# VH-VL binders against q9ut70: the designs that were tried, part 23

Target 1, 155 residues: q9ut70
Amino acid sequence: MTIYAFYIYSRKCECVFAHRWKPSDRNSMETLVSQLEQNSIEDDMEKLIFGVVFSLRNMVKKITADQDQFMSYTTSKYKLHFYETPTNLRLIFITNPKIDSLTHVLQQIYTTLYVEFVVKHPLYTHVPPSAEEGGINCEIFRITLDRFVRTLSCF
Below, E stands for the ipSAE of ESMFold2; O stands for the ipSAE of OpenDDE; V2 stands for 0.75 times the mean of E and O plus 0.25 times the DockQ between their complexes.

## First folded at step 16 (VH-VL; framework fv_namilumab)

Design u05 (at its last look DockQ between E and O 0.45; V2 from the best seeds 0.00; counts 0 for: pae E 2.01 > 2)
Fold by ESMFold2, look of step 16:
Structure u05 (fold): chain C 155 residues (1-155), chain A 122 residues (1-122), chain B 107 residues (1-107)
Amino acid sequence: as target 1 above (155 residues)
Amino acid sequence: QVQLVQSGAEVKKPGASVKVSCKAFGYTFTGYYLHWVRQAPGQGLEWVGWIDPYSGDTNYAQKFQGRVTMTRDTSISTAYMELSRLRSDDTAVYYCAREGYSRGYDNYFDSWGQGTMVTVSS
Amino acid sequence: DIQMTQSPSSVSASVGDRVTIACRASQSISKYLNWYQQRPGKAPQLLIYKASSLQSGVPSRFSGSGSGTDFTLTINSLQPEDFATYYCQQYKSSPLTFGGGTKLEIK
C-alpha cells in the first residue's frame, strides 16, 4: 500500500477531516512494517502536518506553487502532498516517499467530491464545519473518497 | 439505526467447521470494516480479525491463521466467519462488530451483533 | 503481541460511589486505548476511545485518562446500570488485544 492517509485542514488550521487506509494480509512484508509503526508515527505526523499547514499560510506564492518541495519535511518513510484552495482549505495526502506528486488528484477531490458532498450539504450551516462541530461527518463524502482513492493506479 | 444480526447458536463436534453470519442493517455495509471478536464462557474478549466488505480483504490474528476464513456477500449486506478444525477451546460467543469512523487511527467498535454461541463438545 | 493487564479483577461498590479501574500495557501504546462496558448477557458497548474521548450517548460520569502504558477509567456517582464488566483494548498494533476485564459488582 502506497497511500496511507488523507486530511483536510480549514483556514483556521483545524483538521476537519481525516481518513486512513488499513494494510491487509495481501501486503504481508510491507503491511507488517506499516502496521508496526502506523499509530506511533501518527503523533509525529500531526506536528509535521500542523507545521507545514501553518508555514504555508504565511509563504510567498512562488514557493507554494512548487508544492513537492514541502514534502522534505517528512521522515524518510513518508511523503506529504499538498493542495491549498483559494479559500485556504488545505487538502493533504500522506504516501510512500516514492510516489509522484498527487496535487492534481487533491485538486480533483476538491472540485468534484468536496464541492458536491460538503459545499452542497443541506445541513451544514457553514463550510467546512468546525472541528468542534465534528468537522466533515458526511458518510457519502467519506465513502466516495475512499472508493475514488482506491481506484488510483498508485494505491 | 445501525444493527448487526447474527445467525443462531451452533453445537459442533471437534474437527468440524462452523460458519457464523452477520447481517447489517441501517448503514452502508461496504463503507465500514467489520471485525470478529470471541468470548469463551466466563472469560474475556479475543480479537479474531477483520474484513473490508468493499474489497473482501482480510486480516487475521496469527492464532487463527489457517483455520479462519472471513467472507461477505455485499448483495445481502452479510459477513461470514468460518472456523475449521474446531476444538473444545473454540467454545465461545462469537461477535461481529463494526469499526466506527473517527479522525486518526482509531479502531473502536461502535456497533456489535448480539453474539452467536458456538459450543464444541464431544 | 501487546498484553493488557487490568486491575482490580473485581470491585464491590455501592450506588453513588466513585470507582477507578486501571489498565496497563506491556509496552507504550501512546493514547491508542478504548474502554468497553459489557452488561451480563449482552454484547460489549464502547464507552471511551483514544484513552479519554467520550463516545456519543455515554454519560459524563464516565471518564478516561492516561497515555503510554498506564490508563484509568473513572466512574463517578455509580448508577445501578453501571454494574457490569469493563474491558480496555489497545489498537496501537495488530493483533488488537483486550484486558482481562474488571467486574463491577453491587455491594
Scores: ipSAE 0.540, ipTM 0.797, lowest interface PAE 2.0, mean pLDDT 83
Fold by OpenDDE, look of step 16:
Structure u05 (fold): chain C 155 residues (1-155), chain A 122 residues (1-122), chain B 107 residues (1-107)
Amino acid sequence: as target 1 above (155 residues)
Amino acid sequence: QVQLVQSGAEVKKPGASVKVSCKAFGYTFTGYYLHWVRQAPGQGLEWVGWIDPYSGDTNYAQKFQGRVTMTRDTSISTAYMELSRLRSDDTAVYYCAREGYSRGYDNYFDSWGQGTMVTVSS
Amino acid sequence: DIQMTQSPSSVSASVGDRVTIACRASQSISKYLNWYQQRPGKAPQLLIYKASSLQSGVPSRFSGSGSGTDFTLTINSLQPEDFATYYCQQYKSSPLTFGGGTKLEIK
């Protein structure tokens, strides 16, 4: 497995959804923890991830004269893939550094899974999700996302 | 309402096998890992292993490797744990438990079966 | 394997008392710790996950704290239904392991 985690951030920069995969198994915490700061709180990690993305995105906007899009950020340990929706949701994949850009996959997740199972949900009030309100608590979305990601060739 | 219903008590001889069932209600069976935990009389809890009902993947504690087999039938939302070559120290209440989900970071057993007593005696 | 040690193994208390149960891991498990309550003749029930997060439906008199190797379950103002055995459980690494349990008895 080369996909480590998936995040959705609201327009208010709040993490409203998070999911982690283990390289060999979903419940193999050893592998995942070894890749993350063991002493860090997951909430802090979520903030750190967004901080990096926010900074890079802003940098791209300032440097490029025309419309440019932040796609990915690669370190020796991981690659961060980024997609911002028209509604200013931020979707992020954390993967192995060797994985090619998954921006198109993120876009697909938004259009086919998020829109279908979250936005079109009968209980959706057309208010963007917020962490304070419990974020995205949709079981169908979670399960479908998990299954979808597992079908990816890079998984 | 999430509910796990297990099969009835079993009495076995040493060397025999036992197969316990766990039927899930009130949630997507294939959407959650299912664990088995046992408890000897008057003792603590011991993790046996887990199964992914979606893929059928399993992970067993080393102590039970070669003796335990976890399976599932998705058509009836039922998981099975089979323990072979039974010995007296296998006498315990066996629980199935659903691994809940919280933002992908936290895994816990949020629902338990009622337990199945397995007695191994000569 | 990560060994989980609970202390005390048993404790006697009265209704209304404050009780603290300790759980120690043989190595750091960050906050990957759960607490369970088991009443006599019943299956365990989740109380706390991630060291300090209260499970939905669990009374607020229950609280968890700690990180790394040392963890604590606190019950404020014991109620009659709280007399049970409590277990900590780590999920940092496989195999999943439980503490030996703490039996809370009526004084």
Scores: ipSAE 0.662, ipTM 0.875, lowest interface PAE 0.9, mean pLDDT 90
ESMFold2 (binder alone), look of step 16: mean pLDDT 93; pTM 0.945

Design u06 (at its last look DockQ between E and O 0.75; V2 from the best seeds 0.68)
Fold by ESMFold2, look of step 16:
Structure u06 (fold): chain C 155 residues (1-155), chain A 122 residues (1-122), chain B 107 residues (1-107)
Amino acid sequence: as target 1 above (155 residues)
Amino acid sequence: QVQLVQSGAEVKKPGASVKVSCKAFGYTFTGYYLHWVRQAPGQGLEWVGWIDPYSGDTSYAQKFQGRVTMTRDTSISTAYMELSRLRSDDTAVYYCAREGYSRGYDNYFDSWGQGTMVTVSS
Amino acid sequence: DIQMTQSPSSVSASVGDRVTIACRASQSINKYLNWYQQRPGKAPQLLIYKASSLQSGVPSRFSGSGSGTDFTLTINSLQPEDFATYYCQQSKSSPLTFGGGTKLEIK
């Protein structure tokens, strides 16, 4: 498998959703995900990923603040795909470094799945819910997201 | 709410096979990984493997590779574990267990079946 | 493989006591350590996941702590229903492995 993880960060720079796929013999990311979680003393995984994304944003020419932003970052071990809405909601894939850009997929997840299951969620008083409130904890969102990502040819 | 109901006890001779079932209730069966864990009489717990009920993908502990097969039938929300070429040291209670969800694969077991005793004797 | 060592293997205690059970991993497992309770003749039940998170429906007298290689389960004010065997389990990597168990008995 080539897609390892998906994250949503709020405009407050907190991780409100995460989904990791189980590694396989052919393209396991177990070591990388574990390394990201363990190499940061006192910082949690959510802060580490945001720090990487923030650094990448500062390294490239920024687009207008009221526009969508699309960025990627590739190492020998992984590729980070980044999509930010004008309201500073941030969607991220972590993938095999050989994968073509998935920013169109991130945008599609936002406009369809996020809108349908998070924006329209009958019990959420804030969108997205804060990490203190448990973040996005909607089962149908995570299952639909997982199934959608598994339909991608690169999965 | 969440409930896993397993098939009844089995008595087998060495060299035979056994197939244990685990029927899920109260949750979306294809939305959670299922694991199998065994416990020999008076002993600790030993992980056998997992199945993804959505895709049918499996992963087995190396010790069981080649002897265990995990399957499922999504139409009846039921998982199966088949263990072949049974030995006396396969005598154990076999549990199915649902993996809890916390940011994807997290490998903790938040719901367990009642267990199925498999006795292998000459 | 990550080996999990529990100590002690058996504890005798009275109702109302505070009991602490230790679990050590052969290598760092960060916070990916879970605790289960198994009452006699019953399936295991999850108490604590990710070292310190209390499972829904588990009494607050149970708590977990630790990270890296050293973890503890603490039971404050022991109750009659708490006499059982307790297992730790690492959830970081395959194969998933359990500690040998700690049997908590009435003194």
Scores: ipSAE 0.562, ipTM 0.799, lowest interface PAE 1.7, mean pLDDT 84
Fold by OpenDDE, look of step 16:
Structure u06 (fold): chain C 155 residues (1-155), chain A 122 residues (1-122), chain B 107 residues (1-107)
Amino acid sequence: as target 1 above (155 residues)
Amino acid sequence: QVQLVQSGAEVKKPGASVKVSCKAFGYTFTGYYLHWVRQAPGQGLEWVGWIDPYSGDTSYAQKFQGRVTMTRDTSISTAYMELSRLRSDDTAVYYCAREGYSRGYDNYFDSWGQGTMVTVSS
Amino acid sequence: DIQMTQSPSSVSASVGDRVTIACRASQSINKYLNWYQQRPGKAPQLLIYKASSLQSGVPSRFSGSGSGTDFTLTINSLQPEDFATYYCQQSKSSPLTFGGGTKLEIK
């Protein structure tokens, strides 16, 4: 398994959805998660991830005069994949460093899963999800996301 | 309402095998990991392993490696745990338990079966 | 393996009392600690997950606290139905492990 986690952040920079997959090799994944979590609570990790994304995004904007987009960030331990929706949601994958950019996959998740199961949900109030309101609590979205991700060749 | 219903009590001889079933109701069976936990009489809880009902993937405690097999039949939303080469110390109530969902990789059990007593005696 | 130690192993209390149960991990488990209640002859039931999150349907008199290696389950204003055995469980790493349990008995 090479895909570790998936996150959605609101336009208010709040994590409104998070999913971590069970590692196939618990030792390798636990080490990464453990390293990331050793000094932080899960909430802190989510904040840290966003902080990195925020900084990189800003850097890209400054350097490329808004003609380029932040796609991914790779370390020796993980790769962060990024996609920002037209509604300013931020979708993030955390994967093995060897995985190619999944920005297109993130976009697909937004257009085919998020829009379909969250936005078009009968109970959707057309208010963007917020962490205070419990974020995205859509089981169908979660389950479908999980299944979709598992069909990826890189999973 | 989430409900896990397990098969009835079993009495086995040492060296035999036992297969316990756990049928799930009230939720998407393949959407949640299912764990097995056992409890010897008067003792605490011991984790046996988990199965992903969707993929069939499993993970067992080292103690049970080679003796335990977890399977599922998605058509009837039923999980199975088979324990072979039974010993007297395998005598316990065996529980199936659904893994709750918070942010994935949660490993907490939000719903439990009623338990299945397995007695191993000569 | 991560060892989980509960204290006390048993405690006697009266209805209306405040009860505290401790759970210690042999190594840091961050907030990956869950609490279960088991009544006699029944399956365990989830009370608290991730150290302090109250499971839906669980009375608010139950609360969990702690992080790292030391955790506490608190029952405020003990009710008759609360006399049971309580277990902590770490969810950080495999194998998942439980504490030895704390039996809460009526005084």
Scores: ipSAE 0.752, ipTM 0.900, lowest interface PAE 0.7, mean pLDDT 91
ESMFold2 (binder alone), look of step 16: mean pLDDT 93; pTM 0.951

## First folded at step 17 (VH-VL; framework fv_namilumab)

Design v01 (at its last look DockQ between E and O 0.41; V2 from the best seeds 0.62)
Fold by OpenDDE, look of step 17:
Structure v01 (fold): chain C 155 residues (1-155), chain A 124 residues (1-124), chain B 107 residues (1-107)
Amino acid sequence: as target 1 above (155 residues)
Amino acid sequence: QVQLVQSGAEVKKPGASVKVSCKAFGYTFTGYYLHWVRQAPGQGLEWVGWIDPYSGDTSYAQKFQGRVTMTRDTSISTAYMELSRLRSDDTAVYYCAREGYSYGRGYDNYFDSWGQGTMVTVSS
Amino acid sequence: DIQMTQSPSSVSASVGDRVTIACRASQSISKYLNWYQQRPGKAPQLLIYKASSLQSGVPSRFSGSGSGTDFTLTINSLQPEDFATYYCQQSKSSPLTFGGGTKLEIK
């Protein structure tokens, strides 16, 4: 298993959906968590991840004056894949560092799964109890996402 | 309503094997990881492992590696845990437990529903 | 493996009392800590997940707090049905591990 986690953040920078796959070896993800925790006092994983993305995007923006140039970030321990929708949702994959860019896959997830099951079928969505606003609690989306990701050749 | 129903109590001899079943009701069986946890008499809880009912993938605690086998039959929404080469210290109540899912969380290794437990007694 | 230590191992209290149970992890587990209640002869039941999130259907007199290595379960105004054994469980890394339990007995 090379795909570790998937996240959706709202335009308000809140994590509204999180899914973590369970590999036989959790060492990679645990290493990621450890690395992120070393650089922050924040105990919330979702906030840590967003913090990294936010910082990286700002850096890219300062360097290139084009925030859209940020698609992925690779370290020795993980690769972060990024896609921002026209509605300013942020979709993120965390994978093995050797995995090619999955931005197109993230886009596909948005256009096919998110739009289909979350946007068009709001009856299946609920705000998670721990979510402040706009949480996605949709089992059909979750299950379909899981099945879809598992069909990827890099999974 | 989510419900996990386990098979009845077992009495086995040392060296034998035991297979406990856990039938799921009230939810999509293949949509949630299923864990097994055991509890020796008068003792605490011990995690045994998990199975993905969809893929059949499993992860076992190192203590049970080589002795435990988790399987499932999706057609009847039933999970199985088989423990071989039984010894006296395997005497315990074995629980199946559904892993909860927090849609805004990165980790979801909590158990929101439990079977009633299956007592397995290993005695000579 | 992450070791979980609960304290006290047992506590006696009366109906209406406020009780606190402590759980300590051998290393930081952030907020990935869950609490279970087990009544005699019954299966465990989830009370709190991710340190402070109350499971649906659980009375509000139960609350969890803490992060990192130190966690606390608090029961305000004990009810007769609250006398049970309580377990903490870390959910950060495999293998999943439980505390030794805290038996709450009636005084």
Scores: ipSAE 0.789, ipTM 0.909, lowest interface PAE 0.7, mean pLDDT 90
Fold by ESMFold2, look of step 17:
Structure v01 (fold): chain C 155 residues (1-155), chain A 124 residues (1-124), chain B 107 residues (1-107)
Amino acid sequence: as target 1 above (155 residues)
Amino acid sequence: QVQLVQSGAEVKKPGASVKVSCKAFGYTFTGYYLHWVRQAPGQGLEWVGWIDPYSGDTSYAQKFQGRVTMTRDTSISTAYMELSRLRSDDTAVYYCAREGYSYGRGYDNYFDSWGQGTMVTVSS
Amino acid sequence: DIQMTQSPSSVSASVGDRVTIACRASQSISKYLNWYQQRPGKAPQLLIYKASSLQSGVPSRFSGSGSGTDFTLTINSLQPEDFATYYCQQSKSSPLTFGGGTKLEIK
């Protein structure tokens, strides 16, 4: 298994959607996957993702002016793939460090799934709903997202 | 409404196998992890493992490794747990339970819906 | 494996009383603790998840608190239907483990 988690952060730097793929017994040797199954590590991953993405994005902006295309951050254990919309919605994958950038997949999730099921959601008073208001609570979005990701060749 | 309906009681001899079924109603079966938990008569609860009904992937408590097999048939929204080489201390009520999904955190290893339970009695 | 210890093993109380049930983990489980109610002859039912989040449809007289290793379930103003056995369960890591239960009986 190569894709561990998916997150959406709002403009206000709130995590409004999180999805992780549980490690099966065949995958239990992977350290990060084992850590994500332990929920306290999952909370720490949220904080680390926010801090890393904010820090690295700011560094890239200062160097490249007018470029808002930070795409990935890699350690020995994981790769963070990042896509930010013009309205500062942030979509993130956490993956095995050995796979190529998934920015095109994040863009596709935004244009085909997020827009269709979250932006067009008839009951949301604003988009995305805040974490205080319950975040993105749309079963069709999460199940369609999960199934789409599982069809990727790198999954 | 979410409902999990399990197969009926079983009486088995030591050394036999048992297969318990759990049929899901009122939700997308392949969208939620399903767990098995057992309870010996007059005792507490013991986790057996989970299955992902979409992929068929599983994870079992070490105590049951090599004796338990969890499967599913997505065409009839039904999960199965098979326990082999039964012994008297496997006598218990076996529950299936759906893992809840919370917004903003995903799967969190809590059980928001339970089947009615299946009594498995192992005696010579 | 994370051991879960509940106390007391049983409690006698009257309708209208306030009851507190304790649950202790052998190592930190942060906020990842759930509470279930089991009435005689019935399957368990979720009351509280993530230490303090009330499951939909559960009466507001139930509340949970705690973090780390020490957790409590509180039942305010007991009702006749609350006489049951209560279990805590850690949700931090596999294998998922339950406390030994607390039986709540009519005094």
Scores: ipSAE 0.586, ipTM 0.825, lowest interface PAE 1.7, mean pLDDT 85
ESMFold2 (binder alone), look of step 17: mean pLDDT 92; pTM 0.946

Design v02 (at its last look DockQ between E and O 0.50; V2 from the best seeds 0.62)
Fold by ESMFold2, look of step 17:
Structure v02 (fold): chain C 155 residues (1-155), chain A 124 residues (1-124), chain B 107 residues (1-107)
Amino acid sequence: as target 1 above (155 residues)
Amino acid sequence: QVQLVQSGAEVKKPGASVKVSCKAFGYIFTGYYLHWVRQAPGQGLEWVGWIDPYSGDTSYAQKFQGRVTMTRDTSISTAYMELSRLRSDDTAVYYCAREGYKYGRGYDNYFDSWGQGTMVTVSS
Amino acid sequence: DIQMTQSPSSVSASVGDRVTIACRASQSISKYLNWYQQRPGKAPQLLIYKASSLQSGVPSRFSGSGSGTDFTLTINSLQPEDFATYYCQQSKSSPLTFGGGTKLEIK
C-alpha cells in the first residue's frame, strides 16, 4: 500500500484527526511510523507530524509568494502532501515518496467529505475543531474517508 | 451500546469442524475490524485473526492458517469463524472482539468490545 | 513474533493496597501496548490503551506507564471488584500477542 496515513491539523498546529491504514508487512509505513515514534523524545506520530508541518509552513512562506503552490514535500522515506483550507485547517497525507501530488484529493476530501459530514453535523464536532474539545469526533467522516481513500488507484 | 452476541456452546469430535457466529449491535458493522481470540480452560489469551467486514479481507495467525476461515454476512451484521480438522487442544472459549478507534487523535489496534464467548469442546 | 512476558504470574493483596504488574516485550513495541481485565467467567475488558491512556469508564485508580519493551500497570487503592486476571497485549504487529496473565487475589 502507498497511502500510509491522513491527518488534519488545526490553525494552532494541533492534531485534530488522524487515520492510519492497516499495515502490509512488505509496503507498510506503519512500521516506519512505529520506528519514527521510537526514535524521538515525542513518541506519538502526531507530534512528529506537527514538527514537519510547522517547519514546512514556515519554509514555504520564505520560498514562495503564493503558499498554495507548495503542496508536497518528499524525503527518501515518505512524501507529505499538504493542503490548507481557507479556514486554516491543514489536511495531510503521508505516502510512499514515489506518489504524484495528492493535493486535489485533499481538496476533494475537504469539500465533499469534511463539509458534508463534519460541518453539517455539529452535534459531534465543533467547527472550527479543537484538540481541547476532542478533535474531529465524527464516526461517519472516518468511515467514509477510509472507504474513499481505498478507492484511489494509488492506494 | 456496542454489543457482540455469540452462538452457543459446541461439542465436537476430533477431525470435525465448528462454525461460531458473532452478531453485532449498536454500531456500523462494516466500519470496524473484528478479531477472534481464544482461551483454553485455565490458560491465557491467543489471537486467531481478523476480518474486515467491509471488504471481507482476512488475516490469520500462522498456526491457524489453512484451518480457519472467517466470513461475514453484512445484511445481518454477523461474523463467522470456522475451524476445521479439530484437535483436542482446540478446546477453548472463542471470543469475537471489535477493534476500536479513538476518535480525535486516531489510535486503533485495541479491543474495545468483546462477545460473551463460545465454548468449543473437542473430545473423543 | 513478539513475545510478551508478564510478572508476577499471581499476586495476593489486601483491599487498599497498591499493586504493580509488569509486562515485557521481546522487542520494542513503542507505546503499542494495551491492558485488559478479565473477571472470573467473563470476557476481557479494556483498561488501558496506548500504554498509559485510560479507557472511558475505567476507574482512575488504574494507570499504565512504559514505552519500548518495559511496561507497568498500577492499581492504586485496590478494591474488591479488582479480583481478576490482567493481560497485556502488544498491538504493533501481526500476530497480535498477549502476556501470560497475572492473577490478582484479594485477601
Scores: ipSAE 0.542, ipTM 0.792, lowest interface PAE 1.8, mean pLDDT 82
Fold by OpenDDE, look of step 17:
Structure v02 (fold): chain C 155 residues (1-155), chain A 124 residues (1-124), chain B 107 residues (1-107)
Amino acid sequence: as target 1 above (155 residues)
Amino acid sequence: QVQLVQSGAEVKKPGASVKVSCKAFGYIFTGYYLHWVRQAPGQGLEWVGWIDPYSGDTSYAQKFQGRVTMTRDTSISTAYMELSRLRSDDTAVYYCAREGYKYGRGYDNYFDSWGQGTMVTVSS
Amino acid sequence: DIQMTQSPSSVSASVGDRVTIACRASQSISKYLNWYQQRPGKAPQLLIYKASSLQSGVPSRFSGSGSGTDFTLTINSLQPEDFATYYCQQSKSSPLTFGGGTKLEIK
């Protein structure tokens, strides 16, 4: 297993969905979390991940012309894959560093799974407790996402 | 309503094997990881491992590596834990437990539903 | 492995009392800590997840706090049904590990 985690962040930069795949190399994800925690006072993993991704994105925007947008970031320990929807949702994969860009997969997840099960079926969504407004609570989305990701050749 | 129903108590001799079942009701069986936790009499809780009912993937605590086998039958929403080469210190109540899932959360690995437990006694 | 240490191992209290139970991890587990209640002869039940989130259906007199290595379960105004054994459990890394438990007894 080379895909470690999947996240969705809202327009308000809040993590509204998180899924982590267990069996193989969970230690890699744990290492990432440990590294992030060492460099921050923040105890919320999802916030840490968001901070890293969006800091990098902002950096890229400052360095490069608007034509080259942030799509992925690779370290020796992990690779972050990024896709922002037209509605300013941010989808993120965390994978093994050797995995090719999954931006197109993120796009597909948005158009085929998120739109279908979350947008078109709002009954599966609810407002989570106060600290997580706008959270996605859709079991069908989660399960279908998991099944879909497992069919990927890089999984 | 989520419900986990386990098989009845077992009495085994040292060296034997035991297979405990856990039948799930009230939710999508293949949509949630299932864990096994045991508790020796008068002692605390000890994590044994988990199984993904969908894929059949498993992860065991190192202590049980080579002796424990977790399986499932999706057609009847039932998980199994088999422990071989039993010894006296394997005497415990064995629980199956569903892993909860909260969207937007990091590591979950909490158990929101438990079976009633299965007492396994290993004695000569 | 992450070792979880609970204190005290046992505590005596009366109905209406406020009780606090401590749990310490051998290394930082951020907020990945859960609390369970186990009544005699019963399976454990989830009380708190992610250090401070109350499980649905659990009375509000239960609360969890802490982050990193030190955590606390607080029970305000003890009820008769609260006399049980409580366990903390880290959910940060495998293998998942539990504290030794705290038995809450009637004084």
Scores: ipSAE 0.783, ipTM 0.904, lowest interface PAE 0.7, mean pLDDT 89
ESMFold2 (binder alone), look of step 17: mean pLDDT 92; pTM 0.946

